# VH-VL binders against Type III pantothenate kinase (coaX), part 1

No score or structure here was measured in a lab: all are predicted.

Target 1, 235 residues: Type III pantothenate kinase (coaX), of Pseudoalteromonas translucida (q3ijv0)
Amino acid sequence: MKLLIDVGNTSLKAKLWQNEQVQACDLNNLPWHAITHVIYACVGRSELLNAILAQAAFNSISCFEAKVTKTLGGLTCAYEHFNNLGIDRWLALIASFTLYPNKACIVVDAGTATTIDVLNCDGQHLGGWILPGLDLMTRSLTQNTQRVFDDENTPFTNQLGINTPNGLKNGALVATIGAINQAKPYLNDKNTQIIFAGGYGSLLQQQFKESIFDPMLVIKGLNYWYELDENSNKL
Below, numbering starts at 1 at the first letter of every chain, in headers, positions and changes, except where a header shows other numbers; antibody chains are not in Kabat numbers.
ipSAE, averaged over its two directions, is called F for ESMFold2-Fast, E for ESMFold2 and O for OpenDDE. V2 adds 0.75 times the mean of E and O to 0.25 times the DockQ between the complexes of E and O.
[cut] marks letters that were taken out.
The coordinates of atoms that the task and the answers printed are left out; those that the model quotes come from them. Centres of patches stay.

## First folded at step 4 (VH-VL; framework fv_cosibelimab)

Design a1 (from co1 with heavy chain S103R L108F)
Fold by ESMFold2-Fast, scan of step 4:
Structure a1 (fold): chain C 235 residues (1-235), chain A 121 residues (1-121), chain B 112 residues (1-112)
Amino acid sequence: as target 1 above (235 residues)
Amino acid sequence: EVQLVQSGAEVKKPGSSVKVSCKASGGTFSSYAISWVRQAPGQGLEWMGVIIPIFGTANYAQKFQGRVTITADESTSTAYMELSSLRSEDTAVYYCARDYYDRSGYYFDYWGQGTLVTVSS
Amino acid sequence: NFMLTQPHSVSESPGKTVTISCTRSSGSIASNYVQWYQQRPGSAPTTVIYEDNQRPSGVPDRFSGSIDSSSNSASLTISGLKTEDEADYYCQSYDSSNHYVVFGGGTKLTVL
């Protein structure tokens, strides 16, 4: 089995990969005897990740850090300087490319930032947008505007706001929906699949008919990154 | 009823530029893209580019990149196609066509009547 | 870059059925929608089929569109041919890799 680790700014997410499936794991009780590879991505520093990597080394288990590349298998990164594309975006594209072969995709990861990436059916990444996430949009206005206030009990909806908390929350959601809709003309492809990940991915998915929410998209990307990279080393 | 009405025929000298207009009536101008397609005498249809007025986005065929500019004025519901550095090979009928940009695929539901541009010395 | 290839001309008698093919040179024909346009001499093109097989309001049932993935082609079929159907027919699709609208070379339909 593989141990898959995604380190973000606020948390470390770890899962096991076995028999084409993501499985839960207990970081205090990792089955080192059954783990053959550790694949990880790291945005920031993590003492916990360092401890896990040390345990892997003690057990003679190979560790691989996922990196953005210009090409991987049939997938091509749009960025002029591919190293500037965030690793989580690359992993989401890898997972989307692998799980939805020969389909154009709009890949949306709705976390602290909301990222929108456009992938054509031939595996060419066309580019994307980075927006503040829903919470960051609302926080930016409450921190920098004297008359704008937030009520944490107010939900995000797509309705017109008739009070300041609703205007703030719903404005953030509507702006995000609008950005996703603006991505559609770049593909102009009847097989386009919209895929959502991240903390607000489920909320956004509800706004788009026939779209998919996959909370494990980035984690699955780690497994597929390794499989594609390993095979590339033979070619 | 939706109608696209183009400006009249033009006769231009090599090296000059031409600007063709396409005025939309009926329906909503901002909800659609406008493409430009040309046809040389006795030849087929050739796509030049598109503008999505609501977003200010224009895309051009590589062959015309650097010579063509497509613009739109939402206040008058008019799209424009300007082609510079004219050659005799640019003699053609130029069409505007309305496109559903919110659909999966370019679908030209209404076409203008065409504007003949003749390039001769 | 892909091309859409049509026969240069087809001819058939009134009342018969004709089929015009549109073959994609690379990539799947099914990846992007195919439209069909009719152009009579001296006139602007008009749409007879959009999104593979849909008819605009006012286009008779005699016109139909289809996709065949095995031959990588789209087809326009016109049944019960009438003299008024005599025109040039163009297929059109989209190249998402190059952001380019692709037209077929056109087929001249003669009804004799």
Scores: ipSAE 0.000, ipTM 0.405, lowest interface PAE 18.3, mean pLDDT 85

Design a12 (from co1 with heavy chain Y100R L108F)
Fold by ESMFold2-Fast, scan of step 4:
Structure a12 (fold): chain C 235 residues (1-235), chain A 121 residues (1-121), chain B 112 residues (1-112)
Amino acid sequence: as target 1 above (235 residues)
Amino acid sequence: EVQLVQSGAEVKKPGSSVKVSCKASGGTFSSYAISWVRQAPGQGLEWMGVIIPIFGTANYAQKFQGRVTITADESTSTAYMELSSLRSEDTAVYYCARDRYDSSGYYFDYWGQGTLVTVSS
Amino acid sequence: NFMLTQPHSVSESPGKTVTISCTRSSGSIASNYVQWYQQRPGSAPTTVIYEDNQRPSGVPDRFSGSIDSSSNSASLTISGLKTEDEADYYCQSYDSSNHYVVFGGGTKLTVL
């Protein structure tokens, strides 16, 4: 089995991959005897990841850090300098391409930042947008203005704000919804699948008919990255 | 503190409709989704659908599509579930439950007390 | 799209440990989070475990959740069993492809 680890800015997620399925793992009791490979992606520092990698090395288990490439298994990155595309975005694209073959996709990861990526049915990534996440949009205005304030109990809605907290929260959400809708014309494809991941993914998903929320999208991308990587020992 | 308070028991005729309410306390209502789950006597839990009050958007289980309508009134912090074309097998306790939308999936952290709907034979 | 299957009933003596399984019929049990709810007769359900293995505030550490990929199942384990643990227990997950909440059929726990 493979150990899959995604280290984001706010959390470390780890899962096992066996028989084409994601499975839970206990980080305090990893089955090293059954793990053949560790596949990971990281942004920022993680002492926990370093400890896990040290244990893998002690057990002579090969570790592979997922990296963005120009092409991977029929998927092509839009960025001229592909190394500048965030690894979580690349993994989400890989998972979307693999799970929804021959289907145009709009891939939305709604976390600390909200990323929107456009993938055509032939595996060509067309590009995307990076927005502040909903919480970051709110915080940026409260931190940089004397007149904008937040009420922690105010929800995100799509209604016109009639007080400052509502205007703040609703503006962030409406901007995010609008950005996703603006991605659609780039594909001009009747069978476009919108796929949401991230902490606010389920909230956004309900706004879009026929869309999918997959909290394991990036983790699944780690497995498929390894399977498709032509520079790995797999190929 | 969160509290979901549902309307009282109802007795309905076959072919009629029932509308159950669920009132949330304080400013919690609009921050979360509200799901409706029913339970026939001696049977298990069955999900009917969900509404995000802040958007007015709802999603329904396929079994209830076309018969169930879930709505919300933010001004009164109240969600409603209306079930039409009632038949005797719709006799059940109907629960509303709060769903945390900032998580990676559906998690019902608070439940209403339940509303018994009896469809007379 | 998928079903969650639980045993109809389980029983054990006070002070012992009991485990209730929840098996997913298609797709991996680990693809979506699993929650566990406790329901006593005449009462609404309450959450004892969320996101596979997390406990809400006020739930004793005797309650734990786990995922077993070999049987494609989630499990609720209750140690130091007490008479007040007698209840029906339901597992619940989410079908992200079809946007449906799925409940298991429920397990009656009897403490003898």
Scores: ipSAE 0.000, ipTM 0.444, lowest interface PAE 17.6, mean pLDDT 85

Design a13 (from co1 with heavy chain Y101L L108F)
Fold by ESMFold2-Fast, scan of step 4:
Structure a13 (fold): chain C 235 residues (1-235), chain A 121 residues (1-121), chain B 112 residues (1-112)
Amino acid sequence: as target 1 above (235 residues)
Amino acid sequence: EVQLVQSGAEVKKPGSSVKVSCKASGGTFSSYAISWVRQAPGQGLEWMGVIIPIFGTANYAQKFQGRVTITADESTSTAYMELSSLRSEDTAVYYCARDYLDSSGYYFDYWGQGTLVTVSS
Amino acid sequence: NFMLTQPHSVSESPGKTVTISCTRSSGSIASNYVQWYQQRPGSAPTTVIYEDNQRPSGVPDRFSGSIDSSSNSASLTISGLKTEDEADYYCQSYDSSNHYVVFGGGTKLTVL
């Protein structure tokens, strides 16, 4: 099995990959006897990641860091300088390309930031947008405006706000929905698959008919990155 | 930036034990493994074992199995190597080395200054 | 299960190039990364090459590493030899089957 690790800005997520499935793991009791490879992506330094990598090496397990490339298999990155695309976005694109072959995709990762990436049916990434995430949108207004306040009991909905907490929360959601809808014309494909990941991915998925929510999209991307990257292995 | 500072030289009698310390400063003690490597006078480098402090797991070269114990105290960023049943052949400089255990396997990026252990009657 | 064999000594004049070999007795040299360490008398070793051919920051580009699968050997090459290069050099790899760190016997480099 593979151990898949995604280190973000504030958290480390780790999962096992076996029999084409993501499985939970206990970081304090990893099954090193059954792990054959460690695949990881990292934004910044992580002491916990380094400790896990040290334990992998002690057990003679090869470790591979996922990187953005111009091309990978049939997938091509849109960025003028591909290294400037965030690794989580690249991994989400890889997973989408692999799981939904020959389909145009709009890939949305709704976390601290909300990223929207457009992928055509031939594997060409067309580009994307970066927005503040829903919490950051609301927090920005409450922190910088004395008359705008948040109520943690107020849900995100797509309705017109008739009080300040509703207007704040629903405005953030509606802006995000609008951005996703603006991506559709770039594909001109009625069979476009919209795929959501991230903490607010499920909420956004409810706003789009026939869309998919996959909370493991980035993690799955680590596995597929390794399988597609012929140059990741030392031979 | 990173320094590994070892305890001072020791003179021991045959049959006794010795415990050498290695204190890490700068960098990230719990993010790396610490290996112990010895060198007899005029001889080459010989690996003894390794500890991964965050997990408390240690592994030893077969030649030293049963005689060597490697431990770590994360709160003080200190690794220890204890060698028992000392013989004259154990006279050597003992090094701790930081094991940059990434995808490269064992890569010793920083070394302690060495501790001379002399075993004589 | 395997050993790494280096020549006991090599000598060369300042400004010239020297190559030190490290041959693996069984299994492929390419199966595991090879590191190279420099040790001057009375000093702890320091890394000059890691992961076959990478240089740590501060190591001059005169130092290079290579792998030759046909001879089952790793090589450390030092060009533009300087007197301060005089030292013992050790190659090191890992035996994943026995969980052993394996060092070569060391090569004494003399710069005349």
Scores: ipSAE 0.000, ipTM 0.431, lowest interface PAE 16.3, mean pLDDT 85

Design a19 (from co1 with heavy chain Y100W)
Fold by ESMFold2-Fast, scan of step 4:
Structure a19 (fold): chain C 235 residues (1-235), chain A 121 residues (1-121), chain B 112 residues (1-112)
Amino acid sequence: as target 1 above (235 residues)
Amino acid sequence: EVQLVQSGAEVKKPGSSVKVSCKASGGTFSSYAISWVRQAPGQGLEWMGVIIPIFGTANYAQKFQGRVTITADESTSTAYMELSSLRSEDTAVYYCARDWYDSSGYYLDYWGQGTLVTVSS
Amino acid sequence: NFMLTQPHSVSESPGKTVTISCTRSSGSIASNYVQWYQQRPGSAPTTVIYEDNQRPSGVPDRFSGSIDSSSNSASLTISGLKTEDEADYYCQSYDSSNHYVVFGGGTKLTVL
């Protein structure tokens, strides 16, 4: 099996990949005898990641760091300087391209930041947008504006707010919905698949008919990156 | 706004155990590690250990290994530090702090208000 | 297993600049990030510098951090000293060998 590790801006996530399935991972009891490869992505080194990589080396297990490239299989990155695209966005694109072959996709990762990426049916990434995430949108107004306050019991909805907490929460959601809708004209494709990941992915998925929520999208991208990367597979 | 709220002061007998809680508010809990740091009266800061709640993985300073246990309950967004076999030298203010571990090291960006634990006969 | 050494106390007049050093006993100071915490009497610590030289939101630009590999030390510099800067300051780094956080002994800053 493969051990898949995603070190993001806020936390480290680890999963096992076996028989085309994501499996739960217990970091205190990793099955090193059954792990054949460690595939990871990180914006920077963490103590926990370093400890896991050291343990892998102790067991003579090969480790591979996922990186953005200009092309990977049939997928092409839109960025002029591909290294400037965040690795999590690239992994989400890889997973979307692999899971929904020959389909135009809008890929939304709703975490601390909300990222929106546009992929055409030929595997050409067209670009994307980076927004503050829903919590960051609400927090930025409550931190800097004394008349705007939050109520942690207030849900995000798409309705007009008739009090300050509803206006704040619903404004953040409506702005995010609007950005996603603005991505659609770039594809002009009736069969476009919208795919949501991240902590607020499920909430956003409820706002879009026939969209998919996949909380493991980035993790699946690590596996597919390894399968598609000619350099790592040469070993 | 991120807040870490700790349980109240405790007075304990030598040889007993104390369990201090640290409740994170604002939905921040699962995205960060929580470190525990103590400070004896008039003394400096001393790191005890850290937990990454999303994994339940904890690491402890050598001085406290075997006496300290750090746990987390994600359902209540609460971290706990339990120190056993208490002695008078354990009298200190105990702090929890949010630990940002994704950047090549540990950075403590928000601190709880502290919990005074007094060990006396 | 290394120690971070700070002066016990420093003092300076309002409006002046003060520098607090933090010296690593073994291994390079540049091997791991250094953070600086401010603790006023009766309060929990707050971060004034992280990752050697970065300031959290809300910390004035009078606070700066630096690393000097030749002396194996980190420094916290506070310019334009104000009375509210009077506090204990702690440096902190990471010991990769033992996987634990290391604090300096702390420096009492008096503004007189």
Scores: ipSAE 0.000, ipTM 0.392, lowest interface PAE 18.8, mean pLDDT 84

Design a3 (from co1 with heavy chain S103W L108F)
Fold by ESMFold2-Fast, scan of step 4:
Structure a3 (fold): chain C 235 residues (1-235), chain A 121 residues (1-121), chain B 112 residues (1-112)
Amino acid sequence: as target 1 above (235 residues)
Amino acid sequence: EVQLVQSGAEVKKPGSSVKVSCKASGGTFSSYAISWVRQAPGQGLEWMGVIIPIFGTANYAQKFQGRVTITADESTSTAYMELSSLRSEDTAVYYCARDYYDWSGYYFDYWGQGTLVTVSS
Amino acid sequence: NFMLTQPHSVSESPGKTVTISCTRSSGSIASNYVQWYQQRPGSAPTTVIYEDNQRPSGVPDRFSGSIDSSSNSASLTISGLKTEDEADYYCQSYDSSNHYVVFGGGTKLTVL
């Protein structure tokens, strides 16, 4: 099995990959005897990641850091300077390209920021947008005005707000929905698959018929990054 | 600022054991592996082994397997290297080094000042 | 296990450029990162190059590292040679198959 590790600014997420599926793991009791590869991506430094990588070496297990490249297999990055594309976006694109072959995709990761990436059916990334996430959109208004206030009990909906908390939260959601819809013309493909990841991915998925929510999209991207990278090095 | 401070010089008799300490300051002790490297008078550097303090796991060079034990005490941020069955050929300066381990291998970004161990006959 | 071979000694005049080689006996030199350490008499080693060609903070840009796959070697190059550069230099890599840190035999640099 493979150990897949995604290190963000405040958290380390680890999963095992076995029989073409993601499995939970306990970092205090990793099955080193069964792990054959460690694949990871990191933003910044992680003491825990460094310790895991060191232990992998003592168990004769190879470790691989996922990085953005101009091309990988049939996938091509749109960025003029590919190094400037965030690794999480690249991994989500890799997973989408692999899981939905020959299908145009709109990939949405809804976290602290919301990222929208456009991938055509030939594996060409067309670019994307970065927006404030839903919570950041609401906080930006409440922090800068005493008249606009938030209520933690008010849900995000797509309905017209008839009070300030509803107007605030629903405005953030509607703006995000609008941005996603604006991505569709770039593909001009009615069979486009919309894929959501991130903390608000499930909420956004409910707004789009036939869309997919995959909370493990980035983690799956680590596995597929390794498979595609190995194949390109072999060929 | 990271600093590794080792215990003082030792004079030991053949057949005895020596235990050298390496105290880390200025960084998080458990964040890094600690390697031990020795250097006999006029000779090159020789790797003895490494410990990963967060897991308590150690790995040793085959030449020293069975004679060397590397341990760590996270509460005092101190690593130890114990070498048993000493012979005159073990006379050397013993260094601890902070081992920044990534998937590509090892590099030693900070070194202790060294501890001279003399095995007298 | 592989070994790393360095020349025993190298000499050069102040202001000139010197290159110290480190040749891997088996497997590709590019398979694992190469580090370079400087050791002056009576002192602990200090890093002058890490990960093939990177300089630690405080190491002047006169020091550079390179990899040459055709000779299966790493090289440390010191330009604008100064008397303070007189020291022993060690290359180091990692044998991932045997989980062993490998040091070169060391090169004594004499600044004439």
Scores: ipSAE 0.000, ipTM 0.433, lowest interface PAE 16.4, mean pLDDT 86

Design a5 (from co1 with heavy chain Y100F L108F)
Fold by ESMFold2-Fast, scan of step 4:
Structure a5 (fold): chain C 235 residues (1-235), chain A 121 residues (1-121), chain B 112 residues (1-112)
Amino acid sequence: as target 1 above (235 residues)
Amino acid sequence: EVQLVQSGAEVKKPGSSVKVSCKASGGTFSSYAISWVRQAPGQGLEWMGVIIPIFGTANYAQKFQGRVTITADESTSTAYMELSSLRSEDTAVYYCARDFYDSSGYYFDYWGQGTLVTVSS
Amino acid sequence: NFMLTQPHSVSESPGKTVTISCTRSSGSIASNYVQWYQQRPGSAPTTVIYEDNQRPSGVPDRFSGSIDSSSNSASLTISGLKTEDEADYYCQSYDSSNHYVVFGGGTKLTVL
């Protein structure tokens, strides 16, 4: 099996890959005897990642760091300076390209920031947008104004707000929905697949018919990155 | 700031054992590897082994296998190296070093001050 | 397993450039990263170069590292040589197949 690790600025997420499936992972009890490869992506250094890589070395397990490239298999990055594309966006694109072959995709990762990426049916990444995430949108107004306030019991909906908490929460959601809809004309394809990931991915998925929520999209991207990278080596 | 502070010099007789400590401060102890490296008078650096406290895993150079034991106490952020069946050739300065590892191998970002162990009869 | 071979000693005048080599006996030098450590008499080693050519914070840009696959060697280069650079220098790499940290024999740098 493969050990798949995604290190962000504040957290480390780890999963096992076995029999074409993502499996739960207990970092305090890793099945080192069964792990053949460690595939990871990181933003900055993690002491826990360092320990995992050292342990892999003791067990003669090969480790590979996922990085953005201009091309990978049939996939092409839109960025002129491809190294400037966030690794999580690249991994989500790789997973979408692999899981939905020959389909144009709109890939939305709704976390602290919301990213929207456009991928055509031929594997060409067309570009994307970065927005504040839903919580950051609401926080920016509550922290920077005296007249805007939030209520933790108020849900995100797409309805017109008739009080300040509803206006605040629903405005954030409607802006995000609008941005996603604005991506559609770039593909001009009736078979476009919209794929959501991230903490608010499920909420956004409910706003779009026939869309998919895949909370493991980025993690699956690590596995497919490894399978598609013909030049993978330890150094 | 990371510091590794080792125990003081020791004089031992042949056939005895020595246990050297290395206390870490500033930084996460449990997730970092701690290696032990020795240096005989006028000689080069020789790697003895390493411990990864979070996994409870120690690995040793073949030359020292069976004679060296490396342990760690996460509650005190202290690593220990115990060398048994001491011979005169074990006279050396013993260093602990923090391992900054990636997929390409080990390198040591911080070193202890060293502990002189003299084995004499 | 492999060995890393360094010259026993090198010497050079202040202000000049000196280069210390580290040659791998078997397998490619590029298979694993090379680090360089500086050790003054009575002191613990300190890192001057890691991952072939990276400098830790606080190490002057006069120190640089390089890899030459054709000679199967790594090099530490010190430009603008100062008397404070006088020390023993050790290269180090990793043997991943044997899980073994390998040090070079060390080079004594004398600044005359």
Scores: ipSAE 0.005, ipTM 0.528, lowest interface PAE 9.9, mean pLDDT 87

Design a6 (from co1 with heavy chain Y101F L108F)
Fold by ESMFold2-Fast, scan of step 4:
Structure a6 (fold): chain C 235 residues (1-235), chain A 121 residues (1-121), chain B 112 residues (1-112)
Amino acid sequence: as target 1 above (235 residues)
Amino acid sequence: EVQLVQSGAEVKKPGSSVKVSCKASGGTFSSYAISWVRQAPGQGLEWMGVIIPIFGTANYAQKFQGRVTITADESTSTAYMELSSLRSEDTAVYYCARDYFDSSGYYFDYWGQGTLVTVSS
Amino acid sequence: NFMLTQPHSVSESPGKTVTISCTRSSGSIASNYVQWYQQRPGSAPTTVIYEDNQRPSGVPDRFSGSIDSSSNSASLTISGLKTEDEADYYCQSYDSSNHYVVFGGGTKLTVL
């Protein structure tokens, strides 16, 4: 099996990949005897990641760091300077391209920031947008305005707000929905698949007919990155 | 800068044990593995074992299994190597070395100054 | 476990080039990375080459490493020899099957 590690800005996520499925793992009790490869993505240094990589080497297991490239297995990055595309966005694109072959995709990762990426049916990434995530949108107003307040128990809905917490939360959601809808004209494809990931991906998925929520999209991207990268598949 | 500073020389009797310390400074202690390597007078380098401090996981060379114990104290950024049932052939300089670890194998990027352990009756 | 075999000693004149070999007794030399360490009398080892052919910051470009699969050996080459290069040199690899760090026996380099 493969050990897949994504070190994001808020936490380290680790999963096992076996029999074409993502499996839970316990970082304090990793099955090193069964792990053949470690595939990871990381921004900056992480003490926990370094310790896991040290354990992997101790057990003679090969480790591979996922990086953005101009092309990968038929997928082409839109960015002229491809290294400026965030690795999590690239991994989500890789997973979407692999799981929905020959299908136009709108890929939405709703975390600390919300990213929207547009992929055509030929594997050409067209570009995307970066927005504040839902929590950042609400926090920006509560931190900078004395009369705007948040109630952490107020849900995000698409309804008109009739009190300040509702107006704040629902405004953030409606703005995000609007941004996603604006991506559709770039593909002009009735068979476009909208794929959501991230902490608010499930909430956003509920707003779009026939869309999919895949909380493991980025993690699956690590596995598919390895399979598509010729260098990682060489002896 | 990164430094590994070891405890001072020891003189021990056969059958006793010795515990050598290695204090890391100028870097992130928990992010790296610490290996112990010894060198008998006029002889080559011999790997004894390694510890990954953040997990407390240690592994030992077969020759030393059962006699060596490697531990780490993250609060003081210090690794320890304890060797028991000492014999005259254990007389050596003992080095700690920081392992810049990845799947490519062991690469020792910084070394301690060494600790001479003399075993004599 | 496999062994790494080095010549016991090599010597060469200042300004010339010397090569130190490191031969793996079983399994391919290319299966695991090879490191090279320099040790002067009374001092701890320092790294001159890592991952077969990479130089740490501060190591002169006179030091280079290579792998020769036909002889199942790694080599450390030092060009433009200086008196300060006089030291013991150790190759090191990893036995992934037995989870053991392997050092070569060491080569004493004399600059005459």
Scores: ipSAE 0.000, ipTM 0.457, lowest interface PAE 14.8, mean pLDDT 86

